# VH-VL binders against Non-structural maintenance of chromosomes element 1 (nse1): the designs that were tried, part 9

Target 1, 232 residues: Non-structural maintenance of chromosomes element 1 (nse1), of Schizosaccharomyces pombe (q53ek2)
Amino acid sequence: MEKERQDGLSDKHKFILQYIMCRTAGVDNEQVRELVQEQYGETATVEDVINELNNSLHNFDFKIKRVQDQLDGRLTLHFQNLSGDPVSQMATPYPPVQIELMRKIIEWIMKCDDYQYSLTTLQIQKLSRKEMGLAPSVIESHLHTFERDGWLRQREGIWTFTNHALAELDAYLHNEYESNLYECNACREIVIAGYVCDCGYCLHVYCCKHLAHVNCINCNTPWANATVIGRW

## First folded at step 14 (VH-VL)

Design b01 (from s02 with heavy chain S57R A106D)
Fold by OpenDDE, look of step 15:
Structure b01 (fold): chain C 232 residues (1-232), chain A 126 residues (1-126), chain B 110 residues (1-110)
Amino acid sequence: as target 1 above (232 residues)
Amino acid sequence: QVQLQQSGPRLVRPSQTLSLTCAISGDSVSDDSVAWSWIRQSPSRGLEWLGRTYYRRKWYDDYAVSVKSRITVNPDTSRNQFTLQLNSVTPEDTALYYCARDQGIDAAFLYYFDYWGQGTLVTVSS
Amino acid sequence: QSALTQPASVSGSPGQSITISCTGTSSDVGGYNFVSWYQQHPDKAPKVLLYEVSNRPSGVSSRFSGSKSGNTASLTISGLQAEDQADYHCSSYTTSSTYVFGGGTKLTVL
């Protein structure tokens, strides 16, 4: 790796950091790999570069986090601000009403019944109308904003967190909704798409698939009998 | 670049506790993308994984069944290191001990050891 | 956990291809694709050659390749060179969230 460093980071490291930072919804791990290899050669690894970046970033309460998609296992890198409440940090780009709405949506998702960790447009509209007095059209507009900015995703009118949102909200979700969240026993990340066995053992969809488990590792009960987490 | 530097006594008496330290540079012991393992090597048993410690919003430990009752792997965030304690040692615990970074229990599911310490030969003898 | 089974030794001439097998059970090699291979020279720590059966880390020569069938993983070294003389170890993650290693194979380049 490059020996010349400015402010503790080489120009190449800074370039890679900038590349990641500019992609607010996250960047594909393979793209970063290619970039790292382009900058440092074939012997360089994403892990080493990211570790070095994080060693510098931690002093400023920033971090690059790698996230695995809970369904297909795709890896993305995310630049995270670790200072303060991530929802409150949204106050810079969003009006107060949108911040409040986001906070409520997070709550509704996390406290959603039947392990769904998702909401329909109609549910959000109803709840928002009831609790915030917002018109459906306004809610729709805000949802589109959240989707555009990489916080929420929707499929066929069903809304849930993006990988970026999960990364940014990780600490917040653990702190505020500990009793409402599941953690994967394999990778120790929050589960919004997966399975939970009656014994309490929990896996992401991808983790379960990747580990090729037919039965629960903990109690040997077939996963077919497990409770499904999320809508996917 | 990640470097692991081992330290600790090389001679331990039977029934005593084997203690080793692995100092980390170029990475953090609390890195939530890796784990930190101890592995030993002997002519009779080859390589043997002993246990690991890792941080995922909280600290976790996993141990091999063969040593689970006697082993403790502890992180030290203040010094950016992790330690091995093996209690009630016998001559069978004589081995070359390695600390290593484990790329397992990560979103990547790589499950291999990419960085190793220099090794510490520990002899259990009266 | 029982160690994975490797041949004690293999040999080959420069330029040849050799294969080292690693046989486990359905709880390790046969259960997951989390087999890794390590090269170890005398008085050195092991160095990873392959992970997840056939993936090469950065800096590892393309002469090293891996495969798996059933409960047996294989390391193939093509274009054998003098520098390849070393001990080779296989490892597998297990269904018990632990690691198991093979007994190791001594490769001699003739």
Scores: ipSAE 0.392, ipTM 0.783, lowest interface PAE 1.5, mean pLDDT 90
Fold by ESMFold2, look of step 15:
Structure b01 (fold): chain C 232 residues (1-232), chain A 126 residues (1-126), chain B 110 residues (1-110)
Amino acid sequence: as target 1 above (232 residues)
Amino acid sequence: QVQLQQSGPRLVRPSQTLSLTCAISGDSVSDDSVAWSWIRQSPSRGLEWLGRTYYRRKWYDDYAVSVKSRITVNPDTSRNQFTLQLNSVTPEDTALYYCARDQGIDAAFLYYFDYWGQGTLVTVSS
Amino acid sequence: QSALTQPASVSGSPGQSITISCTGTSSDVGGYNFVSWYQQHPDKAPKVLLYEVSNRPSGVSSRFSGSKSGNTASLTISGLQAEDQADYHCSSYTTSSTYVFGGGTKLTVL
């Protein structure tokens, strides 16, 4: 019914795309579902619209990535540029010292001992002093900027990646930290909150709960006894 | 419009390999939001899911336990197709075979088959 | 045989409502909301009617509705029409990362 353009997208599809693009830190999937229903009718699905957008966007090295929260499973949509260096894209407004700090924080999170994939403020301050010579007050300022801008999140002084950062860094983490990386065997996404069985089978917290697995399907060991990934 | 077009031989002798092809139009076999499944139907077993392939930075496969030792599902990105190979067939493998797209959020949470091929009746008989 | 239990047949008159049950276990229907329903006319491929228990894909009539209670999902067809005469299949994703189907229900419109 809608006029198809050269790339196969309708005017309503382009409106949905613009809605997502204008919300650079990500947009709740349910908000987009409501908008799709308003534009196309109550039986229209957000899944079809996003898949059609991505089919068109892929040839231009753009993508709308649907990210599932690893704890509660809530979905957000993120418009991302697949070309170039994702750390530079994340850090475009920052001075060089702050960009270097972001690269170091990524390294420190990925190389954490004991499956933590998170750092305390004190750990970041000590590592920053040792490896960059930065004072603790400078680090606190930079961390608050990263939190404000949606790259890092913290709970009681324990810092890790946001869902937005995971989406932007996906290729970088796979390329630079493959040996430190866990992937969920259910959804194939990076795990920073989840469980890993002694046999190596790994699930997000939400995926384990959502699939109702009592035991690992690979070796039948109870998930209750698995190694915990992350602090949550 | 997504369409799945099946092809392949309709008669296979016991102990041979059943090989079917599903050609995709209106979508890509490497679409990382879906999976590509084979399902068969017989009067004795009804509908039976056999397995799937899907792309998430690399290719993954899942197979039903009942056929896991005999089945392979392969994508072909250059021809935009995926194939079923079922080894060592017996008359119990006589069925109407469908390819289908598994639609959803991602491969782990795909829960329904939104597009189906036309079906291929395969008879296993000497 | 089939992992999910459906009645072998049901019947109803035009204009009436009919309900088809699909009973599984806590490892599929009871543990998840990942039940889907398919309509299959003779000599045709199945067509999805519902997913996630009660959601209708685009183009499916609102006469088809779904619900779940415990380990049993239900498909309800209101305002029966002659074209509704078909086989109906339920399916569920499982804790073993597989799909299972019910045995199917033949709906006859009298």
Scores: ipSAE 0.372, ipTM 0.719, lowest interface PAE 3.5, mean pLDDT 85

Design b05 (from s02 with heavy chain S28R V34Y)
Fold by ESMFold2, look of step 15:
Structure b05 (fold): chain C 232 residues (1-232), chain A 126 residues (1-126), chain B 110 residues (1-110)
Amino acid sequence: as target 1 above (232 residues)
Amino acid sequence: QVQLQQSGPRLVRPSQTLSLTCAISGDRVSDDSYAWSWIRQSPSRGLEWLGRTYYRSKWYDDYAVSVKSRITVNPDTSRNQFTLQLNSVTPEDTALYYCARDQGIAAAFLYYFDYWGQGTLVTVSS
Amino acid sequence: QSALTQPASVSGSPGQSITISCTGTSSDVGGYNFVSWYQQHPDKAPKVLLYEVSNRPSGVSSRFSGSKSGNTASLTISGLQAEDQADYHCSSYTTSSTYVFGGGTKLTVL
């Protein structure tokens, strides 16, 4: 494919970049693949276009991050600004008390017992009342806002990070919660849904399935006997 | 766009340490989208991957079993380079050495090398 | 010996199709879809032709295609041209977080 030399990106590349940037909670990889094929032809690959975009973006402290869902492996693309404080950037539209609540929820999720990396609505309500003096109805409203804005997800009252939040908070979680953090040995991404072997080898649910191993490659213990990370 | 430029000595004596440098332009060695590999080529063994270094919130290394006891791959963020150190070389380490950008640790599992250095022929002989 | 097995040489006439095999084990080619192929002309660095078994990077001709069955991956070059005369290498990621290469195949265009 021919590249226009004005400012380092072709008009087609700029269109793809804008499409991703406008979808702040992330873009399904397959939707971007369809656009790439429309702009560049049937044989063009999204991987090549994203690599070229990232080569151009890195000098400006931006990137497009490919995020793999830890359960089903679905890929999404996320535009990131690497130069700022991620919690402050995430929380720009929120009043101060809601920003403080988000920081506390992050802490409570990362420090929860039994490898759960998730909290029930009741747990959040109790912790916020005890540590912040907030009423349960106020918490319910704030959780709804965080879910709407794509920072938290819940099923049956069990709350955890979205893939968008994990991508945005990656540096923050590593800096503030290193001792509470598990990383996948296959892809080196944070694990909130996966397995950890007694020997310390850790995999996402999808990575374990995708690699098709019955036993841990480090110690040969069956994955069926490993400690489960997350509630999924 | 991205260019890998190699440097280092072309003659190394047996038992010494082979040391090569790969300078990166158009990208950063600390870019967490990629890894940085060394690969060598000889007539008898063809291409042989030696090892890599990469940054994912901290630095990681992976090394081929055949050289694991002798190899170190080091990043240098201040010079935007990465180096190969291979200890206790023998004439069997005579090869054409390449550095390469490796896409093998991203979430999409894109395990291939897209940019290669120009190659450095290293002869191990007294 | 190389970890992946390729034929040492293959030949074909212009316009024909040829196939180069790459055989590994269940810990590399057979267990994953992380096979890549490289073309190398004399005195040049290798250039990627395919990744993830069959995907072509931008700028690679559709005459190059790939497939895998069991422990064997295959590179097919259709419409053989004089410029295709080169060495061809397969590679796979392994369960030990390493890469392995085949021994290479010299393609001669008759």
Scores: ipSAE 0.382, ipTM 0.714, lowest interface PAE 3.5, mean pLDDT 86
Fold by OpenDDE, look of step 14:
Structure b05 (fold): chain C 232 residues (1-232), chain A 126 residues (1-126), chain B 110 residues (1-110)
Amino acid sequence: as target 1 above (232 residues)
Amino acid sequence: QVQLQQSGPRLVRPSQTLSLTCAISGDRVSDDSYAWSWIRQSPSRGLEWLGRTYYRSKWYDDYAVSVKSRITVNPDTSRNQFTLQLNSVTPEDTALYYCARDQGIAAAFLYYFDYWGQGTLVTVSS
Amino acid sequence: QSALTQPASVSGSPGQSITISCTGTSSDVGGYNFVSWYQQHPDKAPKVLLYEVSNRPSGVSSRFSGSKSGNTASLTISGLQAEDQADYHCSSYTTSSTYVFGGGTKLTVL
């Protein structure tokens, strides 16, 4: 008989929480919705359950965060540790050299030229060699580890943050790279895939498509003329 | 269930500061899925959005242009509440004031008010 | 920001359908699909009926529907009932990250 943890949460809530926590790379909102409905019926909402969970989690410096995919708008839920430096929190699974490399990769992505917010394998190798003296094979191994663990994703050798990474690093990125980041005018989230108009108005790819796919809402300039943020 | 409970004085003198508090239950003021707004209602102006505060890795405030120079909306995480301060009030600021939860942030672009306080009639009179 | 334009009043008989319009600009109603409608009974806070032009929250009757064309959003109430007698308010998110409300419409059920 599992001792009813005195945290005031129902067994159903605990079950949902456990479900989310076990999925370290995030869980699809729809899956959680189905689970919530299964547990509480069709009238129950994910938002209500998540709010209640967060009320309890807040006291322990944890949070379930919702992240919207910047391209297709898919919602995922992430269990987030709010205590300390998120990169430093990686110390348990990663050796110091990998932590340092991750910090540098984050920096390189955030300070990348031309609003790319991405790096090629070759760029990472070059920079890592120069700054850390790491061999290409070692870098490749670490990149695969980061990809496997849901921090970075690559497409055709181009690396950028996953939704999970964005969720975990959100506060860190705001604190460390405020001058290097764009925020979506619609949802106030960091933009690594989107558009920035000459007028300064910025939207995620999804937000742009959803809200105003033709022209900038602020100045009516076609998005076709906007600067593209990220490689996607 | 989310509940918003308003409190504050109902009478304010001209040129003074109107101050109201909205206590939140069932949710956190720092929840990045929501924003916390003040709205007022008068017979002459109808409903008028005044401003909001919300947390997105940092605190943000948005204010209506009409009151931007006089308004402050502040969160209080310790008490799980948020406040309205409106400076230099005039009789035109007499209205029924509501606090409300805004679902416009990080919630699939909903941008509507789903929970409201009970309202506070504030009269500006000498 | 100027209030959205609503008719001051509308009336209908039980069972009829009525429509309330809400007209804004390209910076609000025409700029986003973030139009919401609220019902307000006397001495009560507004209650949301529709969000994102046409979406109904849980618990809202299917008799309430919404649409938008250009800078004008519309609320339609079908099968009008006595309980529908209330004030109705439209709102829109703006390009300036603010909200604007309409002037409100008084609905009388005859």
Scores: ipSAE 0.412, ipTM 0.793, lowest interface PAE 1.8, mean pLDDT 90

## First folded at step 15 (VH-VL; from b05 with heavy chain S57R)

Design g02
Fold by ESMFold2, look of step 17:
Structure g02 (fold): chain C 232 residues (1-232), chain A 126 residues (1-126), chain B 110 residues (1-110)
Amino acid sequence: as target 1 above (232 residues)
Amino acid sequence: QVQLQQSGPRLVRPSQTLSLTCAISGDRVSDDSYAWSWIRQSPSRGLEWLGRTYYRRKWYDDYAVSVKSRITVNPDTSRNQFTLQLNSVTPEDTALYYCARDQGIAAAFLYYFDYWGQGTLVTVSS
Amino acid sequence: QSALTQPASVSGSPGQSITISCTGTSSDVGGYNFVSWYQQHPDKAPKVLLYEVSNRPSGVSSRFSGSKSGNTASLTISGLQAEDQADYHCSSYTTSSTYVFGGGTKLTVL
């Protein structure tokens, strides 16, 4: 049976696209799998539907990116606008001082010591007072906003990027912080939780575990001796 | 639906370069969800993975040790295809050559080939 | 001289179950769970039956199942049918970021 191709996509494809677009902080791959099976039947795959959507989106500088959590490998899907300045796009609802603070937090995370790629609340407060003259209560308010909006996450006062932020900032981080940036040799994505061998070979926590490497495949040094990236 | 269509010469002389092309429809060669592999098959060796190319902000390649010094896999985004170039061929390179879509780089780490070209039998002889 | 060892041939009668082995090393089959199996009919390209040892893609019959123990992976075909007569290939990802294949097994259905 032939199906009509409206705007190059079926009505079911458009429904899946809208579902993903409306969940700006990302959507779980399992939720989309269930939706695809409901719309297309048990033989349909998320991979095929996302591939077809991306074929249509490519011409408009949009894409759906599959993001793997660096610790547990959980997959999420994120709708991205590939044009324009990601920080300005991300910060559209924020006043100028919050935009400046976000740019500074990105810089401080990317340039922090000891491969931590994270900052404590106290570190952010001290840096923002020194470099921006902001009071601690103002910083706590702004951090709560960034957490609520899905740009930063924290665990016991230690702040870093969400998976959503990493996806949106990918081009910006590569352009502005290339010398401070590690990429996974398995999947080629930015590493803020992982390992780097003395030889430079780098893996996410999940990629190292999933590939079951005892030693670095580049130099045969045990991963147990590698430098840890991130606080996790 | 993804389809892979192969083309290229079927006879190559020893010491020359074997060149094959794989045209892609229903996907993009620069789709960062997949990689694009060449695999060959002969009676003496069975299936043998040769190498792949893939795009992740830039182009990467991986090659089998047995051919690493002689192989190049090149993408062409404007024609939506990728090519195999194997230098300095010998009669041992006589085989049925396949291109395939490779899921080994995707975040799920599935490591299998889901779509294959029709195959091109290449004979290396004088 | 394939990197993975498979029996050259195996046979069975309709309705029986058969198992095809694929033996590698700690650098491939033993070191990872990235074993896949392919069915190839004459003059056709291979078609994936299983990936990640035991997972079936959409459209593959539940008669095909897979397992792994140590350095050996196994494909089991239950309820043999005439159309199962084909060549069967295993493959594995390696610790050198490459793929290796078995030599193939010709299945004859009597």
Scores: ipSAE 0.544, ipTM 0.796, lowest interface PAE 2.4, mean pLDDT 87
Fold by OpenDDE, look of step 17:
Structure g02 (fold): chain C 232 residues (1-232), chain A 126 residues (1-126), chain B 110 residues (1-110)
Amino acid sequence: as target 1 above (232 residues)
Amino acid sequence: QVQLQQSGPRLVRPSQTLSLTCAISGDRVSDDSYAWSWIRQSPSRGLEWLGRTYYRRKWYDDYAVSVKSRITVNPDTSRNQFTLQLNSVTPEDTALYYCARDQGIAAAFLYYFDYWGQGTLVTVSS
Amino acid sequence: QSALTQPASVSGSPGQSITISCTGTSSDVGGYNFVSWYQQHPDKAPKVLLYEVSNRPSGVSSRFSGSKSGNTASLTISGLQAEDQADYHCSSYTTSSTYVFGGGTKLTVL
């Protein structure tokens, strides 16, 4: 690898860091791999570069985290601020009302019925009207902002967390909604898309597919009989 | 660059506790991307995985069945290290012990060891 | 869990290709694609050559390749070189969330 500057990071490392930081919704691991290959050839891996970056970033309470998609296993890298309340950190780009709305949406998603971990546009509008007195048009605007900025995704009017949101809100979700969340027994990450067996064993969709696609590892019950977590 | 440096006694008496330490540099024991394992090697048994510790909002431990009743793998965040304790040792526990990093950056399916300590020969003898 | 089965030794001449087999069960090698291979020189720690049956980490020569069929994984070393003389170990993750290793294979380059 390139010789580090006195500040602990080479220009190539800084370039990679900037590339990741500029992509607020996360960056595909493969893209970063290509960049690393371009910059360092075969002399460094993504892991090497990320480790060195994280060593420096730690002093500033930052971290680059790799996240695996719960459905297809795709890996993305995310720049994370480890200091403070992740939701409060959103204060930089969002007015107080939007921050409050995001807090509410997080709550509604986490406490929604049947562990769907998702809400329809109509549900959000109804709840927001009721609890915050917000007009539907205002809610739509804010939702689009959240989607644009990589916090929420929607499919056919159904809203849920992005991988970026899950990464950023991990600690927050565990602290605030411990009784409302599932963890994957395989990778120990929060599950918003997966299965839970009657025995309590829980896997992401992707983890289930690759580790135990037929039966529960814990009790050998077919996954066909398991409860589905999330809408996907 | 990640480095693992092992330390601990090389001679242990039967029925006593084998204790080893693995100091981590270039990474953190509390990094939620990796697990930290102990592996031993002997001529009779070859390589044998013993156990691991890892952090995912809380600490987890996994142990091999063969040593589960006697083994403890503990992290030390203050010193950025992790330890092995093996109780009630017998001559059969004589081996070259390695600490290793289990590579798994946000990937549940990368089950291999990418960094190893230098190894510590531990002899169990009266 | 019992160790994976490897040949005790294999040999080859420089430039040749050799294959080392690693046989397990449906609970390990046959159950998942979580087979890894390690090279170990005398008085050195094992070094990973392959993971997930056939993936090479950075810095590992393309002369090393891996495959799996049923309960048997294979490491192939092409263009054998003197420096390849070492012990080779296979490993697999198991359905019990543990690791199992092979007995190791000593490779001699003639």
Scores: ipSAE 0.472, ipTM 0.801, lowest interface PAE 1.2, mean pLDDT 90

